# Ledger of designs, part 25: VH-VL binders against dITP/XTP pyrophosphatase

Target 1, 211 residues: dITP/XTP pyrophosphatase, of Hydrogenobaculum sp. (b4u8r9)
Amino acid sequence: MKLMICTSNKKKFEEISSILESLKKDENLDLEFVKPPKEIEVEEYANTFLSNAYLKAKAYYNAFGIPALADDSGLVVEAFSDNLERPGVYSARFYKDSFGSHVLKEEDFKLSKDELNNLKVLRLLEKEENRKAKFVSVVAIVLSNNYGIFGEGELKGHIAKEPFGNFGFGYDPIFIPEGYNTTLANIENKDKISHRRQALEAVFFMLKKML
Below, E stands for the ipSAE of ESMFold2; O stands for the ipSAE of OpenDDE; V2 stands for 0.75 times the mean of E and O plus 0.25 times the DockQ between their complexes.

## First folded at step 18 (VH-VL; framework fv_faricimab_arm2)

Design w01 (from u06 with heavy chain E108T; at its last look DockQ between E and O 0.05; V2 from the best seeds 0.00; counts 0 for: pae O 10.2 > 2, placed apart)
Fold by OpenDDE, look of step 18:
Structure w01 (fold): chain C 211 residues (1-211), chain A 125 residues (1-125), chain B 108 residues (1-108)
Amino acid sequence: as target 1 above (211 residues)
Amino acid sequence: QVQLVQSGAEVKKPGASVKVSCKASGYTFTDYYMHWVRQAPGQGLEWMGWINPRSGGTDYAQKFQGRVTMTRDTSISTAYMELSRLRSDDTAVYYCARDSPYYGSDWTYDAFDIWGQGTMVTVSS
Amino acid sequence: SYVLTQPPSVSVAPGQTARITCGGNNIGRKSVHWYQQKPGQAPVLVVYDDSDRPSGIPERFSGSNSGNTATLTISRVEAGDEADYYCQVWDYDSDHYVFGGGTKLTVL
């Protein structure tokens, strides 16, 4: 059986593929991971990781008739939770999000996107005692028109008072995972505690039962 | 097929107004910002502004503030750009362009991925 | 106002590599998009977010962005690549989209 890994992010594709290949290695499964024949537009934007992952996977399945896997991930800061999780599905572009729209200044926009996102989170938390946060990943697999499975992974932690570390990307410099005293940007072999790995392992376990 | 189809060429006198239409098809009209860009003959691209088809919210380039009005009719998936008090230097091809899909967890999608065919507006006495 | 600077023209022989630059203050901190425009046609997005390609765009088209310069690279240039190329960014200070002046690529 072919399984399409549906992501336009090359780094994400590589990571997902690597993890899945690793998971498959010890299994005698007739499973082949493939790229979609082409990228397609997904018309609906949802407010949850699960919904976005599902919509994406479903769209690709509908387009090509091949089982489709999609991932949606992001940072969730507990103090930012109201009607929506934030940064949540807006993690990559949180600096542009309407939430806390006035915390960034003109001079800040000399920074990179990642730095802007981090800065916004930090400024919004300046007067907040609750610094709890988590990385969340949801992986959805659509296997047929009326059947899908999903896995979820999360890495709990909290937001640091200031950025630290030069490795990684995104929110890694300001996120301290539970059980650690430093940011993800300072932790080697992050894959071991990866929220995405957890999600993939979960969904893969379910997939195995079906094959 | 995703496409934007614009109204035909216009010839106007100075001081008049012109309203260009842009009909969207092949996608959900209200899910994407619509931009307007013009290009004078032999010149480069100039951004005029955007409209959020869902809310009707707009933002115009300062140069066109007070002269440009962007609207939409969601029932027919059509965006409109009206430019008033026309002058000779408004002679240009006017384009509508769709903003790229936004996936908040992945990339910045603020490029213009789909363009209309353009509408030539000529302002002459 | 934020300004993007492009060379007016670039010439390249078929099969060679063309490089079109887009200069801007701290442009490396911005997302740069590139458009191709052939005579009498609407612009076509060829590179977005510095280095990503839309579906249907050949791998010959690539982009990079660092410091004060973004670059569109077209490898193995073909006659059909002859066109005007525009870089674009979103500028926060003015809250405007800004285009470069355009570069005419001539295939010799």
Scores: ipSAE 0.010, ipTM 0.544, lowest interface PAE 10.2, mean pLDDT 89
Fold by ESMFold2, look of step 18:
Structure w01 (fold): chain C 211 residues (1-211), chain A 125 residues (1-125), chain B 108 residues (1-108)
Amino acid sequence: as target 1 above (211 residues)
Amino acid sequence: QVQLVQSGAEVKKPGASVKVSCKASGYTFTDYYMHWVRQAPGQGLEWMGWINPRSGGTDYAQKFQGRVTMTRDTSISTAYMELSRLRSDDTAVYYCARDSPYYGSDWTYDAFDIWGQGTMVTVSS
Amino acid sequence: SYVLTQPPSVSVAPGQTARITCGGNNIGRKSVHWYQQKPGQAPVLVVYDDSDRPSGIPERFSGSNSGNTATLTISRVEAGDEADYYCQVWDYDSDHYVFGGGTKLTVL
């Protein structure tokens, strides 16, 4: 069986396929991971990671007729997340999301997009006791037009009082993983993707039982 | 301080091979892809390929496929580029360049934020 | 075989604004990065992801990207801005990291 890894990010494709190849080793499965023939536009209009991962996988399946794997991931801050996970599916563009937009001032927009995202989170939490947060990854596989599986993983932690670590690391400079006393920006990269690995392991476990 | 330090200039004859090193310091070597880019005298920048230092996986520009090999040694945070069957039009400055960091979502920059100082390779008889 | 097209040269007087264009089919759907290169030196990233600046790059450097054209804008040009400027993208279909041909900025 061929399974498309549906990402237009070359580094992400290599990472996901490498994890899946490692999981497949010694499992005697007829399974090949492939790159989609072309990048396609996907309207991701849902507000959950699972729904967006499914929409992307479904769009690629519809376009190419091959079983399709897609993911969606982001930061979830407990204090902002009442009936919707926030920043959630808007993690990359949180600085322009209407939720909590009042904490950003005109002068702040001299900062980079990542710095704006981090600043917005920090200011929204300025008076909050609850700084609990997590990175979430959801992986969906569409196997046919009405059939699929999914898995998810989490990296739990909390939001630091101020950024620490190297420039340009998304939310890593403000996220302190459970069991650590420093931000993700100062921690080995394997800990940065543990939620993605968890999601891939879960879906691979289910896929293995079908094959 | 984040740095990429490359090996010194090389003079080669046509048909020979050259291997350029690029030592990274001040950051986690395996978190970032490493690219190689060359520039012939008076010419523009030309992308040659990349290596993922964690896995050793590579991808090469089509014109260099079969002549270029990119490797790394994670124990000394060093990437290598070897170009074989050299010809005079391979005379260029060869740069290593760090790609932007990994992120846990679908967004990426694919920008080369740190460059080595360059290694001049001269191919002449 | 995705192609980025830049003008070979741009001339500007000190204190004026320079605009360097980078043309490409649907480049507005890509993230565009800009590098400054002075003679005998390695390139330096001055704008990334269309419009963001790395730490240490003056606000005078800005970028935009829409449709088929990305633009690097350098306000209040100084003599020290005289350099070659390259745009760069990654193209999914060709699987290439692509540079424009470069633009020599001359400050007269």
Scores: ipSAE 0.417, ipTM 0.798, lowest interface PAE 3.8, mean pLDDT 88
ESMFold2 (binder alone), look of step 18: mean pLDDT 92; pTM 0.941

Design w02 (from u06 with heavy chain R54K Y103W E108T; at its last look DockQ between E and O 0.02; V2 from the best seeds 0.00; counts 0 for: pae O 9.8 > 2, placed apart)
Fold by OpenDDE, look of step 18:
Structure w02 (fold): chain C 211 residues (1-211), chain A 125 residues (1-125), chain B 108 residues (1-108)
Amino acid sequence: as target 1 above (211 residues)
Amino acid sequence: QVQLVQSGAEVKKPGASVKVSCKASGYTFTDYYMHWVRQAPGQGLEWMGWINPKSGGTDYAQKFQGRVTMTRDTSISTAYMELSRLRSDDTAVYYCARDSPYWGSDWTYDAFDIWGQGTMVTVSS
Amino acid sequence: SYVLTQPPSVSVAPGQTARITCGGNNIGRKSVHWYQQKPGQAPVLVVYDDSDRPSGIPERFSGSNSGNTATLTISRVEAGDEADYYCQVWDYDSDHYVFGGGTKLTVL
């Protein structure tokens, strides 16, 4: 059986593929991970990781008739939770999000997008005692028109008072995972605690039962 | 098929106005920002501004502030760019180009992935 | 204003590797996109977000970005690759998009 890994991000594709290949290594499964024949546009933008992952996977399945895997991931800060999880699905562009739209100043926009995202989170938390946060990854696999499976992974932690570390990307400099005293940007071998790995492992376990 | 189809070539006199249309098809028009870019003959690309088709919000390059107006008609998935007080140096091919939403998901990028075929606007006395 | 600097022209023999640079102050902190434009045609996105490739674009096209220089690399250059190439960024200071001056790639 072919399974399409549906992502337009090359790095993410490589990561997902690597993890899945690793998971498959000890399994005698007739499973082949492939790229979609072409990239398609997904017209719906949902407000949850699960919905986005499903919509994407479903769209690709509908387009090509091949089982499709998609993921959606991001940072969730507990203090920012109202009607939507934030940064949540807006993690990559949180600095542009309407939530807390006035915390960034003109002089801040000399920073990179990642730095702006981090700065916004930090400023929004300046007066907040609750600094709990988590990275979340949801992986959806659509196998047929009426059947899909899901896996979720999360890495719990909290937001640091200031950025620390030079490794990694995104929110890594301001996120301290549970059980650690430093940020992800200062931790080697992050893959071991990866929320994406957890999600993939979860969904893969379910997939195995079906094959 | 996702595509942008622009209106035909225009010839205008100095001081006049020109309005170029860009009809979108094959995707949800309101989900993507629309940019306008022009290119003078033998010259490079110049960004003019963007419109959010959903809200109608716009942002123009400083160079064109006061002269350019970007609008849209969502009922026909069409974006418009009007440039007034035309000069000879406004002679260029004008392009509309689609941009992904800024904050829809981790999969949104601010690159222009779909372009119209271009509209030649000639300003001559 | 933020400025992107490209060489006016680059020449390469068929089968060789072409490298087109885009210089900008701290450009490595920005997302760089690359467009190919052939005569009489609209630009085509060939690389986005520094190194990602749109569907339909050959693997021969790749991108990198660090420090003050972004680079579009075209391996195993073909005659059909002859075109103008433009880099693009979003300028945070002005909240505007900026294009490089363009590079004419000639295949010898």
Scores: ipSAE 0.010, ipTM 0.522, lowest interface PAE 9.8, mean pLDDT 89
Fold by ESMFold2, look of step 18:
Structure w02 (fold): chain C 211 residues (1-211), chain A 125 residues (1-125), chain B 108 residues (1-108)
Amino acid sequence: as target 1 above (211 residues)
Amino acid sequence: QVQLVQSGAEVKKPGASVKVSCKASGYTFTDYYMHWVRQAPGQGLEWMGWINPKSGGTDYAQKFQGRVTMTRDTSISTAYMELSRLRSDDTAVYYCARDSPYWGSDWTYDAFDIWGQGTMVTVSS
Amino acid sequence: SYVLTQPPSVSVAPGQTARITCGGNNIGRKSVHWYQQKPGQAPVLVVYDDSDRPSGIPERFSGSNSGNTATLTISRVEAGDEADYYCQVWDYDSDHYVFGGGTKLTVL
């Protein structure tokens, strides 16, 4: 079968495809990973990673009639999360989220949006003892009109007291993975701790049993 | 201090090759795609291709396919662009430019946020 | 073969507002980035993702993108803003990074 890898991000397409081809190695599966014929615009309006991943995969399936894989991912900070994971699906736009907006001042908005996101997290945790956090990835595959599977992966860690490494690029400068004493921005050879790989492994295991 | 420092100017004859280096500092070299962009005198910016420093994978603009080779040495955080069979219309300033990270990031902008100082390559008889 | 079209030049008096356009088919569905290049210097990113600014870029630089046109707006133009300006996208269909032809901003 053909499986569309539904991302507009060239780097993400290469990462996902590379992981899946590695998992397929020596399996003799009738499975081919392809790029969608056309980019589909999908609005991010759901409030869970799974729902957003599924909506994207479903949109591509509806457009082309080919099984479709999509993902969604983000940062989850335990101290901010109650009945809703936070920043969660709002990770890229956390600086705009109403939750905790009081910690950002007008003068801060000279910063880039990545720097604003990091600053917001750090200020919300200023006096917080619980700094536990994780990156989460959810992969969804739509196989037919009303049937799909999903896999999840996570990278556990905690939020540093201040940024270190590559300021202004995602949450990597403030995230310290479990088992490390430095931020993601200062770590090389990260394949073994990839939350995306974990999610893909989970969904590939299920998919293989269907083929 | 995030910085890209390129090798010095080159003067070449038609038919020769040139290899331009781009040394990165102040960030994790393998987290960011490296692009090469050239600019002929009085002309606009022209994208040549990219290299993924982690894997060594590349993609080249069709115009340069077969003449350009992009490589890197991760031990010294350095990217290279080699252009062969030079012609007079290859006279240009060659820039390296950093793209957004591809690992550890949940998103990317596909923008070139840090540029090298440029390397002038002059091809003349 | 995605094409971005910019006017070759724009002239503006100091203190006025400059608007530099970048035309492309359905460009409103893409993330548009803008670079400033002064003579003898490397380009500098001034706006990304249509309307966001990198740290250190003054608020008088702004951007918009809808339909078939993206626009870089520079309010209260200063002599130091005189430069070439380029728009740039990544195009999914061609899998290429594409620059506009550039616009020379003259402050007079």
Scores: ipSAE 0.396, ipTM 0.789, lowest interface PAE 3.9, mean pLDDT 88
ESMFold2 (binder alone), look of step 18: mean pLDDT 92; pTM 0.941

Design w03 (from u06 with heavy chain Y103W W107Y E108Q; at its last look DockQ between E and O 0.05; V2 from the best seeds 0.00; counts 0 for: pae O 8.9 > 2, placed apart)
Fold by ESMFold2, look of step 18:
Structure w03 (fold): chain C 211 residues (1-211), chain A 125 residues (1-125), chain B 108 residues (1-108)
Amino acid sequence: as target 1 above (211 residues)
Amino acid sequence: QVQLVQSGAEVKKPGASVKVSCKASGYTFTDYYMHWVRQAPGQGLEWMGWINPRSGGTDYAQKFQGRVTMTRDTSISTAYMELSRLRSDDTAVYYCARDSPYWGSDYQYDAFDIWGQGTMVTVSS
Amino acid sequence: SYVLTQPPSVSVAPGQTARITCGGNNIGRKSVHWYQQKPGQAPVLVVYDDSDRPSGIPERFSGSNSGNTATLTISRVEAGDEADYYCQVWDYDSDHYVFGGGTKLTVL
């Protein structure tokens, strides 16, 4: 079976493929991970990670007739609850999301998108008792027109009081994972992607039972 | 401070090889791909290839396939680019450059945010 | 292979607005990055992801990307902005990182 790894980022393709090949290493499975023949543009209009991952995987499956894997991920801050996980699917563009937009001032917009996102989170939490947060990854695989599987993973932690480490790299400068006393900006990359590995392990386990 | 420091200028004869080093500091070397870009005198920028410092995996532009080798030593946070069978038209400044991080679909941009100072390689008789 | 086309030069008076274009087939569907290079220096990233700025880049540098054209805009141009400017994308089909030919900005 061929399985398309449907990402618009070469580095992400290599990381996902590497994790899956490692999981397959001692398994005698008829499973090959491939790059889609062509990039597909998909509007990610859904409000959940699973729905967005599914929409992307389904678009690739519909285009090429090959089982398709896609993912969606983001930051979830507990205190921002309103029936939806937030920033959630808007993590990359939280600075322009209507939720909490009042904490950003005109002069702040000289900052980069990443800095604005981080600043917005920090200001919204400035007087909050609950600073719990997590990174979430959801992986979906569309196997046929009417069948798919998914896996989820989480990297739990909390939001720091101030940025620390290499600013401008997503939320890493403000996220302190459980078990650490420093932000993701100061720890090894493998610990930054444990949620992705969890999600991939879950779908691989399900695939293995089918093969 | 995030910094890329390259080895010094080199003068080579046609047919020789050159190996340029790029030492990273101020960040986790294995978290970012390293690219090599060259610029002939008076010309524009030309992408040569990249290396993933964690895995050692590489990909090279078609023009350089078979002549370029990119390696790294993670113990000293250093990337290397070796170009063989040098020709006079390989005379250029060679740059190393760090690319952007992995993060969500909206954060996956393939930009080069930090550059080395450049290494002049002159290929002459 | 994917091609990015830039004008060879643009001239602008101090205090005015410079616009440097980068043409490419369906470039509006790509993430476009811009670099400034002064004589004898390495390139510096000034705009990424079409319209964003790295920390430390003045807000007078901005960008847009739509259809077949991306544009770097420099408002209130200063003499210190005189440099070569390059656009860059990653192309999925070729798996290449592609630069435009460069544009020399002259401040008169």
Scores: ipSAE 0.183, ipTM 0.709, lowest interface PAE 6.2, mean pLDDT 87
Fold by OpenDDE, look of step 18:
Structure w03 (fold): chain C 211 residues (1-211), chain A 125 residues (1-125), chain B 108 residues (1-108)
Amino acid sequence: as target 1 above (211 residues)
Amino acid sequence: QVQLVQSGAEVKKPGASVKVSCKASGYTFTDYYMHWVRQAPGQGLEWMGWINPRSGGTDYAQKFQGRVTMTRDTSISTAYMELSRLRSDDTAVYYCARDSPYWGSDYQYDAFDIWGQGTMVTVSS
Amino acid sequence: SYVLTQPPSVSVAPGQTARITCGGNNIGRKSVHWYQQKPGQAPVLVVYDDSDRPSGIPERFSGSNSGNTATLTISRVEAGDEADYYCQVWDYDSDHYVFGGGTKLTVL
């Protein structure tokens, strides 16, 4: 059976593929991980990681008739959780999100996008005692028209008072994972605690039972 | 069609200033960062900085801090790059370039998908 | 400062495969973009995000990136592929874009 890994991010594709291959290694499964024949436009406007992952996977399945895997992930700050998780599905563009729209100033926009996202999170948490946060990854596999399986992974932690470290990307400079005293931007070999790995392991476990 | 059209060639004396314009068309000017890159004759590409056309925010390469000023006029979808205190080693073709729309995650950074035709700036006594 | 290292020149015969490398510390963790520049012209994006191709770029152009080396591969090289090629990354530490020194591809 072929399984399409549906992502436009090449690094994400490599990561997902690598993890899945490692998981498959000890299993005698007739499973081949492939790229979609082409990229298709998928509207990802849902409010949850699961919904977005499903929409993407479903779209690719509908397009090509091949079981499809999709991932959606982001940062969730507990203090920002009202009716929606935030940054949540807006993690990459949180600085543009309407939530807390007044915390960024005109003079701040000399910063990089990642810095703006981080700055917004930090400013919003400036007077907040609850600094709990987590990275979340949801992996969806659509196997047939009416059947899908899901896996979720999370990396719990909290938001630092200030950015620290020069490694990594995105929110890594301001996120301190549980069990650590430094930010992700200062931790090597982050794959060991990857929320995406957890999600993939979870969904793979389910997949094995079906094959 | 999406395109960037730059102003014409400039000849300047050392110590002078030059202001190059870059007019955008075919897309929403304020939705994409504008970068400036220069290339000395026979040399490689050198990133100078970017401007956020929406906010006017800028970030310059350290090498050009204090000498370069990037601005924009949103009413005419035009970006400007001014370089002051010119010297002979500033002789180069200057390019404006738009960010790629492919920013999608914290692991992706914008490429420059659209470039102006370049503006030759010659600094000579 | 972050530095990208390219060979100054690569030569290939028509129909052969050209490989242009871009070396950088942990470059595999970065998104690498590649530009083609022909004489007297502006650079053209040919590969972005390590291996993705913009619309209009032939499938002959491909990219990879891992460890400390990114590679632009041009299969079935044509005379028209003769140009300078530049790799580019965004450096998180300095928040600057960095270009490689460029590679002159000569088609023999």
Scores: ipSAE 0.014, ipTM 0.531, lowest interface PAE 8.9, mean pLDDT 89
ESMFold2 (binder alone), look of step 18: mean pLDDT 92; pTM 0.943

